Miniprotein binders against q8lar0. Designs and how they scored, part 15

Target 1, 344 residues: q8lar0
Amino acid sequence: FNDGLLPNGDFELGPRHSDMKGTQVINITAIPNWELSGFVEYIPSGHKQGDMILVVPKGAFAVRLGNEASIKQKISVKKGSYYSITFSAARTCAQDERLNVSVAPHHAVMPIQTVYSSSGWDLYSWAFKAQSDYADIVIHNPGVEEDPACGPLIDGVAMRALFPPRPTNKNILKNGGFEEGPWVLPNISSGVLIPPNSIDDHSPLPGWMVESLKAVKYIDSDHFSVPQGRRAVELVAGKESAVAQVVRTIPGKTYVLSFSVGDASNACAGSMIVEAFAGKDTIKVPYESKGKGGFKRSSLRFVAVSSRTRVMFYSTFYAMRNDDFSSLCGPVIDDVKLLSARRP

## First folded at step 5 (miniprotein)

Design s69I
Fold by ESMFold2-Fast, scan of step 5:
Structure s69I (fold): chain B 344 residues (1-344), chain A 92 residues (1-92)
Amino acid sequence: as target 1 above (344 residues)
Amino acid sequence: SKVTIRIEITVPDPETAEKIAEELKEFIEWLAELLGLEVEIEVEVRGDTVIVTIKIKGDPEEVEYLVKILEMWLEELAKKLGGRVEVEVERE
């Protein structure tokens, strides 16, 4: 299957009838290609649990992870290469649901939040660098609720190779065009959430950190309006969605940070304001969006005061799409350049 | 409610056909039990082709739900296997 899915990553090959008790999977190897631990349910699309309808992101089936439950698959990889793991997830019952994604010794905790999409689910991405010629990919629910079956739905687990950011002649920033990032699967039109990551985690968006309270959205030109090339980042939750990169600068030297601000053509309309930062220096860029695409360029001239300068973007625009009135949306950032300049 | 579903699945080879026939039967039996439906399944394998007849009886809402899930599953299965699927549904 050449769409980036891990073997049976979409869970459409399921357990035998004899390995089931209701929706509960009672044999740890019952789902083909996966090793299970804890309370795991195999869920058909639209299945009712009391007053709740469980929405399956892709196809007919998904997996729900209960208290401290896990799914695991061993995959062949190339030692030293970078990979992104993407998967769909939906919160089902607890107010704060999380998933741990790991390839030992590295892991990340992903908050599963209902604010990003009206569909009730979103794609999430994480990245790792292979330490050997195989990787044990584990998705784990660290939650402990009174109902042991309570936990997130997971579907469409995919993995793609990432390439290290390429140096450029003039641009000091790595991956300023956002062209290197988690693959957007051909069948997925919603974009990919890049959840908050720590400085020591491998980012699925090479060169960039998401050190904000909420995710940023990675978008592609087949489904969205992208200012330059094939990929860009949408700042979906105002100041709670931010991308940052620390670059090496020479104290006393003048630099120009330039970038594109636009809208994703996703019915996100209104008076947007993007704030760009270079250390303590900042600029506010207004953008009047009609939700139909388009962009403009802006720049910030500054004098570096340190040998390292943090470049960061966020928006003060916190709104929902006007076609569903429930999905977070915001301005698009793309084509970020940091160039050395002389004083006038 | 009473519904009859006729399915014809063509796959690359006879070994795959036998495996899919077993998986389809297990899947339908599980889902019918989960939904409280009566189900009768007839499966025939002819080389690389699986022919299935399913007769479902029960609550109208649950019957239509099983039909929907089965159609979704078969669509994904056809894409994964590089095969072809034909489905006919007769409502009584």
Scores: ipSAE 0.546, ipTM 0.853, lowest interface PAE 1.9, mean pLDDT 85

Design s69M
Fold by ESMFold2-Fast, scan of step 5:
Structure s69M (fold): chain B 344 residues (1-344), chain A 92 residues (1-92)
Amino acid sequence: as target 1 above (344 residues)
Amino acid sequence: SKVTIRIEITVPDPETAEKIAEELKEFIEWLAELLGLEVEIEVEVRGDTVIVTIKIKGDPEEVEYLVKMLEMWLEELAKKLGGRVEVEVERE
């Protein structure tokens, strides 16, 4: 598998009437291409359950995972290659809903949070390294709520092969342009959340770690203003949304870190400050956003004090979109370069 | 509330037509039961073409919901099939 929706990844091929009890799927193989476990519901878009209206992100149907429920699909992959899994998810009933995504031996638990979008759902991404020519992709609800049907809604499960770029003599940083990243659903204008992760080698954004408390957003040039190429990242939750990369440096050698700061053309307007770090060296870059796109470049000249230097970016303050007055947003960073330079 | 839906689906081959006819019937019966609606379904397969007539009766809000779901699902089906889908809705 190289990239795109998994077989029946959008759940538009559903169970037979005889395999259903209300919205509950009672046959573990009833949803084509998927193996089910636990309390799993097949949810039609906009269906009302009491006071709840469940919005399906793509097409007519989605799946809701109750207590300790899971969905699984076995897929062909290339041993040794890296892949990202992307899916839409929405919190439905509990204050603290999570999804555990796994491909043995790797797994991650992701909080499904409502702060990123006013639509009630977001795209999430995770990555793994294939250990064989097959992968069992499992999405599991680890929750144990009083209502056994309570859990996140899932839709649009996709995979993309990742090709981590190597450092060059023109840039010591890997993937400084953010052009390698998770699969972006065509015709979906929400971007993709990259949740907190501390494993650089398995990041859905190759080269970059998200060690912050909140996700960063991966954006595409078809729906957003992107300073360079087709992809960039938006720092959506102030200091709680940060991307970092550790690079090899020579103590005493002078380096220049340069990068673009802009806005995503998503109605995120106002005074913003991006702070860039190279170890203990830092620069604050003010950016006055009109929420209509555009960018400027900035740079930080520093002398390395360690054989390893952490490069990191975050936004100093929280910001919110001025078209919905609720969704977190922030400045865009792109085209990050780290080069050896002579002392001034 | 009472609505009649007429659907014509053209696909690449007769085997696909038979499978689609069965899947569409199962889908409609499930969703109607879920919504507490009364449905009458007539399905005819003519070679590579499936002709479906659905008569729906029940609560106005639930009837319109079923109509919207059918239109949405058939749009997705048309994208996956090597053919076309035509839907006609008559509200009374």
Scores: ipSAE 0.360, ipTM 0.763, lowest interface PAE 3.3, mean pLDDT 85

Design s72F
Fold by ESMFold2-Fast, scan of step 5:
Structure s72F (fold): chain B 344 residues (1-344), chain A 92 residues (1-92)
Amino acid sequence: as target 1 above (344 residues)
Amino acid sequence: SKVTIRIEITVPDPETAEKIAEELKEFIEWLAELLGLEVEIEVEVRGDTVIVTIKIKGDPEEVEYLVKLLEFWLEELAKKLGGRVEVEVERE
């Protein structure tokens, strides 16, 4: 497996009538390519569930994971390679819903940030290193609610092989352009949320760690304004969304950190401020956004004081998109370079 | 309300057509049961083409929902199988 939707990852191939009781899937192998456990529902797009209309992000069908329910698929992979798993998820009932994504022995518990609404869902990504020539991919709902059917909607499960970050002599920062990252569903304009990384996981954004309380958003140039190339990162939750990388520096040597700040052309308007850090050195970069795209470039000159320097970005801007009034948004970061500086 | 849907799905080969015909009827029966609709389904396979005629009776809102869901799902399914689909709807 290299890239894209897993076999029946969009759930468009469904169960037989005899394997269903209403929306509940009775046979654990009824959905082609998937092994099920617990209370799992097969949901048609637009299905009414109580006071909610369940929207499906790709195609006509999705699955809903109830109390302690799981979906599992065994995929052929290349031992030693890194992979990202991406999927769409939305809360359906409880205020706090979570999904545990695993490829044993590694796992991560991901809070689902999507609000309880008929329009609300997001893409999420997690990464792992293959320990053998196969991977058992499991998505599990650890919740136990009074309603046993209560749990997140899941759709569009995809995987992408990730290339290890490569150092260069021109830019000591790895993957500074964010061009290496998780799978982005075609024709879906929501971007991909990259949750805070587990310390034992490889980042779905190679070279970068999300060491913040909330996710950052990975965006593509087919649906958003991207300063350089085809991919970038949107800092969606102010100081609670941050990307960081630790680089090797020479104490006493002068460096220049340069980067682009812009807006994603996603109706995120206002007075934005990005803060960039190189160790304790910092710069605040204001950007007046009209939510229609565009960017500017900024730089921070500093003298390294350690053999390792943490480069980090976050924003003080905390707002919702003005086209849906529910999705968090913020400034875009791209084309990050860290170069050794000559004489001033 | 009453609605008749005629669906023609063309796929790469006759074996795929036969398999789809079997699965499609059962799947539509499940959706109709889920929505509380009465359906009569006839399926015919002509080479690489599956012809499905569905007569639906029930609540107007649920009938329209099923019609739209089937149109959307079949377009997606046909693309995935390297084929094409034509849907004709007659409302009474």
Scores: ipSAE 0.436, ipTM 0.810, lowest interface PAE 2.6, mean pLDDT 84

Design s72L
Fold by ESMFold2-Fast, scan of step 5:
Structure s72L (fold): chain B 344 residues (1-344), chain A 92 residues (1-92)
Amino acid sequence: as target 1 above (344 residues)
Amino acid sequence: SKVTIRIEITVPDPETAEKIAEELKEFIEWLAELLGLEVEIEVEVRGDTVIVTIKIKGDPEEVEYLVKLLELWLEELAKKLGGRVEVEVERE
């Protein structure tokens, strides 16, 4: 499998007229490359259904999953390798819409929330470890609404092979630069949400877990201010957006945790505070943001008390972008390093 | 209102051209039915080139919606196929 959109992952190749009843797709193989189940609609960009306008994230078409509906595609993968799945999703009708993404026997249920952008849709990501040389990628709506057509809109399904970074003698943290991560859809400026997870095999950010109530946002240097390299993470929901990694340490040995704190140049302005943790040791890093990019480096020197130390970042800054007054935003974290050091 | 759309699509090979011609016809027939529009479609395939003439009649708002959606779809297809698309719209 090559990185990027799955075959017909953007749904621009549609069903034949004879396979349609209004917007409903009536044959399970009518959308090229996809196998359908349940009530599935093929949605043209900007189409009005009653008082509802359905926004298509990419191109001319997307699909909407009604009650217990699903889409499935079998793809060729390498057994033992890790992959991230990324897709755009939007709530359409119910207050609590969810999507279940799976590669059997593993799955994740994702709330589709409107707090992350003003566009009405966001990119979501999930990861899996291949158990065979093929994978059945399934996106399913577990909802049961009075209107059987009610459910999330999906577009731009993509996949990327993940190469888990290894610790080195210059940094015992894995993927401290966040350069390894989910596929970012070209020319889409919203970033990619990494929803809460606690299992490494399913993290689309190799080495990192999102142990918080809300997602963190994965950002790219083409659309955002990134302190180092091409990728970083934005802590968008204060203490409700956190990234964590457990590393091996030697009790009694001194270590230095260093990292960059900045803003994403996304009109997120204010007095930010990032809190970094190494076990029970912590430092609060203030950052005065003008919402126009920039960063500074900070560090935390500590003595390990355990053979394993939890490194974690969150922010106390809970705010919305000042250009839309609706999208959650916050400080950017990047270039995280953990090195052994001699005592001060 | 009435609108005539003339489309010329050039793709890498004749087999791709035949497929695009078929998909375009299905696409337009479905959308016309969905939007309550009257359409007349003429499709000709000449080697690697698809030539389409579409005459659309109906509600002005729905006609313009179909025109914009068709232009967006063709732009996406041209990028995916490594082809070229020429679109001419005549409003009556």
Scores: ipSAE 0.620, ipTM 0.877, lowest interface PAE 1.4, mean pLDDT 87

Design s72Q
Fold by ESMFold2-Fast, scan of step 5:
Structure s72Q (fold): chain B 344 residues (1-344), chain A 92 residues (1-92)
Amino acid sequence: as target 1 above (344 residues)
Amino acid sequence: SKVTIRIEITVPDPETAEKIAEELKEFIEWLAELLGLEVEIEVEVRGDTVIVTIKIKGDPEEVEYLVKLLEQWLEELAKKLGGRVEVEVERE
């Protein structure tokens, strides 16, 4: 069974009885492989506190981080290599819950307030480039609430190496098929959220920047309809769902941007529209979705005017799946190619 | 409410079996205290196999909660370790 490069990331190996006070972990090394700081609780699945029940994403146990609490693990990595961290998280009590994920000197603050699925939790991703042969992976709750135990629930922390594909002479886009991306845990059918980011070198989706107001979703072919290969991106949340990449082009040269637009076979029905940009050139691709999968290909021929061209896919489509009426969904983008065109 | 749980866990090696036996005992004692249950635990390790008998007494809802959680945990451990788990629950 593949749980990734992080031992005990699913917290199924827990503290000794003597290291517990109720659900509070009182010894900073009590959870195997993890070093704790602050108010940390070990939460059994379905545990009731009065009328409240906490949702544990995977297995029997999860960890809740209270005020300024952290979990940390030191792990062996290869200097210069890229890695993705994925984890499940759920808001428990505060109105504004966040998690800070870091491998010094890099970090990202993730809002856990927006729920993208009906399950009460979502799978999040983040990426880093190793600066040495080891990394201290820290997940921290920066919140300070009157109840010191108040904070996000975390589970299923996993890490894998990312292998950004080398650009070819034919397709100048990196990772146009989205085949390289964050780890999708076995038996998790909801996809992985990639939060907004402006730097593609540190993206959990190699080559791509998420320029959305909200996260985009990384989907796999075992659970969704994927136009090409095993992976694709679903533009969810509406308003300004976008992925972008800046590529090198030769001013005056003609290029063809081609791509697939479809639906994820996740009961996301409606009149979708994806707008593709190559610099100032654009095409709007309508797709009438029945929520049962399928796709169509489209292309945009343009003449580059700059030595760098921004390629972007954008959607304002906002919908909930019609099988649960609560999970966010949208159009799927895949198989993106940018090739130089022959002169007529 | 009174329930007896009999567990047989087979894992790839004896070291793993001993480790799982320790985790299981600590897990059950902690949950019993958390849920206000009385437990009596017998653990036997035979090579690569862990044999556990747990006698639980307490509130019916809490007893059933512990039984369900234990079954979920053991299923996850079996998958992770490449082992086999048999659980028999006798309600008295």
Scores: ipSAE 0.533, ipTM 0.861, lowest interface PAE 1.9, mean pLDDT 84

Design s72W
Fold by ESMFold2-Fast, scan of step 5:
Structure s72W (fold): chain B 344 residues (1-344), chain A 92 residues (1-92)
Amino acid sequence: as target 1 above (344 residues)
Amino acid sequence: SKVTIRIEITVPDPETAEKIAEELKEFIEWLAELLGLEVEIEVEVRGDTVIVTIKIKGDPEEVEYLVKLLEWWLEELAKKLGGRVEVEVERE
């Protein structure tokens, strides 16, 4: 069953009883559409393992990847096109769990952390550029723990084509409204984590790089307060959550960088500060949040000194939501515009 | 605790119905074994409709857990298949 381009990504079509030993899947093709390797478990929501209860992110079932285990699907793609892969993941047993997501030759190792939500799981996104008309999508647990079954839970794997944002004659920035981004699955209200990446060609947020130590959160207007359109970015971990874009500018020409700063209506309250950068020029934008939504607009006027200018946003606000006291949260940025202006 | 679950699933075609019937039976048997429950399953396929009767006996907490899992899973399955699902639960 197809949530976008990748069939049975939600694992609701499972293995036969005869292919199971407890929760362990013993036939490498037992889960429809997936090829398995290593110790893979099929986990019902709320299943008890020893003294822990495993929480499945979506629906009734998920898979858990043990030591060096992987799941793989070969899919038809269009050579040269960009695709995003989103999935829910939860850390289950080890303090430092990771997932390696790959479509050869590209891959990313993602730490699966409990700092982003109090539910114990989050949506993660990654992107790739198709090198041929077929792609082998692999999600792999590189961990080696004493318990061979120890590893992350995965659920709701979805893939969609990423489309370049519409070019404009005025805004020099690509995807300044953040309207193009990774697949947001229905009925998941927590947003999507975009892990750090240094390759803008492979970003799940077209036009933007996440070169920070922690993820930024991609939020939608059905579940959050979004200043403009349907999508925005939340800077959840202070200076450790940042988005950047390098744009072409004319040395000596004056530009205006304008943008919205607000809160996501997610009980993130306090004295927020977003810092915007255009090369060496910076502005600090304070926003007093009550955690109930709203935004204000700000701008930075500067004279370009080079043919390429780095535009970057981060926050110095490092806090937790006041409704759970455990989930990272921060200011929302949206509607980013870089326009040529008259020199005084 | 004793519970009887009656499930009726209507799908686009008879071939899909036969496949779903087999998958449902295997799945329920696995869940019952995993939870330490005694289960009796009767499956009937009528054209494009699958009728499943499940009689479950065991620990009350485990029985309710299985009922909840089945309801969640069937709701998702119906959405994916473009079909219709009806679930009736009788507790004793």
Scores: ipSAE 0.268, ipTM 0.724, lowest interface PAE 4.4, mean pLDDT 84

Design s72Y
Fold by ESMFold2-Fast, scan of step 5:
Structure s72Y (fold): chain B 344 residues (1-344), chain A 92 residues (1-92)
Amino acid sequence: as target 1 above (344 residues)
Amino acid sequence: SKVTIRIEITVPDPETAEKIAEELKEFIEWLAELLGLEVEIEVEVRGDTVIVTIKIKGDPEEVEYLVKLLEYWLEELAKKLGGRVEVEVERE
């Protein structure tokens, strides 16, 4: 599989009229390249259901998954390699909608929330390790509502091969620059949400864990201010958005953790504070943001007390963008380095 | 509101043209039904070329919505099939 949209991943090739009843798809193979299960609807952009206007993230069409409905596609992969799945999702009816994404035996249940953007939809990413030369990618709605059609909209399903961070002599942290990550759609300016409950071996952000209550946002330099290279992470929900990595350290040895703190040039303005941790050692880094980009470097010198040290970042800044007053935003973290220090 | 759309789609081969002709007709009929629009569709296949004439009547907002959606879909379809599409829209 080459990186990008899956075949008919944007659902612009639809079912034949004879395979539909209203918006409901009644033939399980009617949407080209996809196998369907349960109550699945093919939704045109701007479709109204009562007082509800369904937001189609990209193009003219999207798919809505009703009660316990699924879409599935079999893709050729390389056994032993890691891949990210990225897709757009929008909540349509219930306040608590979720999607289960799986490539057996791995799966994750993701809450679909409106707090991350004002558009009504966001890009979400998940990762898996291939256990054979093919993968059955399944997106499933585990919900059961009175209206069997109630469930999230899905659009723009893409996949990308993830490579382990190359070894370096200057940084014992893996992927400290966040340059390895999920596929970012070229014309999407909203970033990609990496939800919690990811382990570093299966994370869409290789080397990093997102073990917090809310997602972190993966941002690109074409649409955001990125301190180093092409990619960075935005901590969008204060202490509820965190990234962490466990590294091997030598007890009694001195190390220096250094990193960039900035803003994404997304109208996120205010007095930001990023807190960095190296085990029990911590530093609070204030950053006055004008929401127009820019960054500064900071560092934490510490003595390791164990053979493994947890490095973690979060922010105490919990705010909305000042251009829409509804989207969560926060400081950008990038260019994270952990180096052995010489004795003073 | 009344609008006439004339479409010419050229694809790699006659078999693909026949399939596209049927898919396009079914797609337009489906959208018209969803939007409460009256449509008349004439389809002709000449080798690798599909010629479609669509006459749409109904609420102005819904008519424009169908026109916009159809133009977008046809552009994407032509790219995916390695063909080309020409669309002419006449508003009355």
Scores: ipSAE 0.000, ipTM 0.448, lowest interface PAE 10.3, mean pLDDT 84

Design s76D
Fold by ESMFold2-Fast, scan of step 5:
Structure s76D (fold): chain B 344 residues (1-344), chain A 92 residues (1-92)
Amino acid sequence: as target 1 above (344 residues)
Amino acid sequence: SKVTIRIEITVPDPETAEKIAEELKEFIEWLAELLGLEVEIEVEVRGDTVIVTIKIKGDPEEVEYLVKLLEMWLEDLAKKLGGRVEVEVERE
């Protein structure tokens, strides 16, 4: 498997009528290509259930995972290679809903939060390293609510092979342009959330760690203003959305960290400030955003003090989009370069 | 209200056509039951082409809901299959 939606990853191929009880799927293999467990519902876009409006991501159908329910698919992969899993998810009933995404023995529990978009759903990404020539991809609802049907909606499950980026002969940072990253669904304009990853996780943004409390947003040039190439990162939650990379440096040697700061052309307007770090050295970069795109370049000159230097970016701008007043947004970072200025 | 939907789907091969015909029939029957609608489905498979006539009767809001969902699903299928989908909706 290389890139794109998993077989029936968007759930457009549904169960037979005889395998359904209302919206509940009663046969564990009824949804083509998927193995189910627990209370699983097949939800048509726009259908109302009692007092709930279930927000189905763009498309005709989605799957809702009730108490301790799961969906699973076995995919052919290459042992030793890295892959990203991307899927849409929406919270439906409980204040704190989560999804556990796994390829055994590794997993991540992702909080499904409504702070990132006004649509009620977002794309989430996770990465793994294949330990065999196949992967059992499992998405599980670990929640237990009074209503056994209560749990997140899932749609558009996709996978992409990730290639470890290598430093160029000039830039010692890996993937400074953010061109290597998770699958971005065509025709979906919301970007992809990359949640904070633990030290044991493989990043869906190769070369970069997402640190702190909230996700960063991975954006594409078809739907957003991207300073360089086709991809960039939006720092959406102030100091709680941070990207970092540890690079090899020579103590006593002078380096220049340069980067673009802009806005995503997503109605995120205001006085933005990005803080860039290279070890203990830092610079604050103000950017007056009109929410209509554009960027500027900035740089930080520093002398390395160790054989490893941590490069990090976050923002002090904590705000919502001016067109919905509910979606977290912030400055865009792109085209990050770390170059040797002079050798001692 | 009453609505008649006529669908013509052309796909790469006859086996795919048979599968699409079966999936479409199951999809319509399930949604009709879920929405409390009366439905009559006529399906004809001619080689690589599926010809479907669906007559729907019931609550106006639910009828239009099914029509819109079906149109959305078929548009997605057309893009994925690299085939052709023609839909004609006649309201009475």
Scores: ipSAE 0.537, ipTM 0.842, lowest interface PAE 2.0, mean pLDDT 86

Design s76Q
Fold by ESMFold2-Fast, scan of step 5:
Structure s76Q (fold): chain B 344 residues (1-344), chain A 92 residues (1-92)
Amino acid sequence: as target 1 above (344 residues)
Amino acid sequence: SKVTIRIEITVPDPETAEKIAEELKEFIEWLAELLGLEVEIEVEVRGDTVIVTIKIKGDPEEVEYLVKLLEMWLEQLAKKLGGRVEVEVERE
């Protein structure tokens, strides 16, 4: 069981001088606690690579994965338990860099994009269900570029046990408050990206699916305005950022879907519109944002037509923060409740 | 430029101190080579305390870069190990 940074997950313990050729690590066990394969570089903060400065997210050192390179660590876990993995990643050279994260037999391919933060890096999350009392965590660069050293920079690899919430008789939705989610690295102000292709049961955001083209952002109350509790979700890329959950309903029964819409207090200003769906029933919720926080509640009353109903949220607001003019941002969704309505 | 750095690191136990002393020496030698700097390093382990004296010579910009990087690294290392770190930098 781990909760937080993996052993040498921040790469501050590095290779011996004799295991280095410039920035290249030439011994596959040279970085403590990690097994390497392929072209791997150990990068000091502020290092100039050609005409560019490589951005190290945390501390003094990070790792860069070249063509088909990997880092791997074997971690003690509890069979049957769910875990989230988070790590910082930065694109360095190619426009379409990707990382494949796996704990066999499960894996996910994540595009590493610069659209989410002006800092040059973001935290990414993924989740798995432990199939034994250990897990081999692998982060791999599937790219093949002309420069074999070309690939994403990785830092701050952490793991957290997830406790998937169950529906209650007073809220049919699981994790409607978004309080259960991936590891949020202490004192990091950028939030955590939950990439597309998340599935129920081992999503890094338990209960919720991200089947959109771009990630949603998981935000915390220490750095953002959140309507309820300590965590919320920001829909950062309009219709390309969506969260969904399928719930069991009784055909012919009336339900009320209620939720908060706000802004993250991250200088995301403008005329926002969140669209909420319950099956075919929908409501558009306008929100005039000043980028300084705040929220309002809205609700959608509907009659279920099937034994399963898809609840989904996205925004038609596609914009960048007005303090950096480069980071995607949007409305915050929180405190989602689905309740059976009393008969009139 | 010429700079002398004196470092004192206290960690939980003597075995950890010996390991950190070796790690520190290896990192400084690697970084000096990477940055084209001349380095002289003296390492002494006294129980749970590592005492290091580093004399660095070379390009002013690269010397200052190494000093800053080393300070960042030592701060993170001390937090990780539940230890204490003291750094003194003397510029000549």
Scores: ipSAE 0.547, ipTM 0.846, lowest interface PAE 2.0, mean pLDDT 87

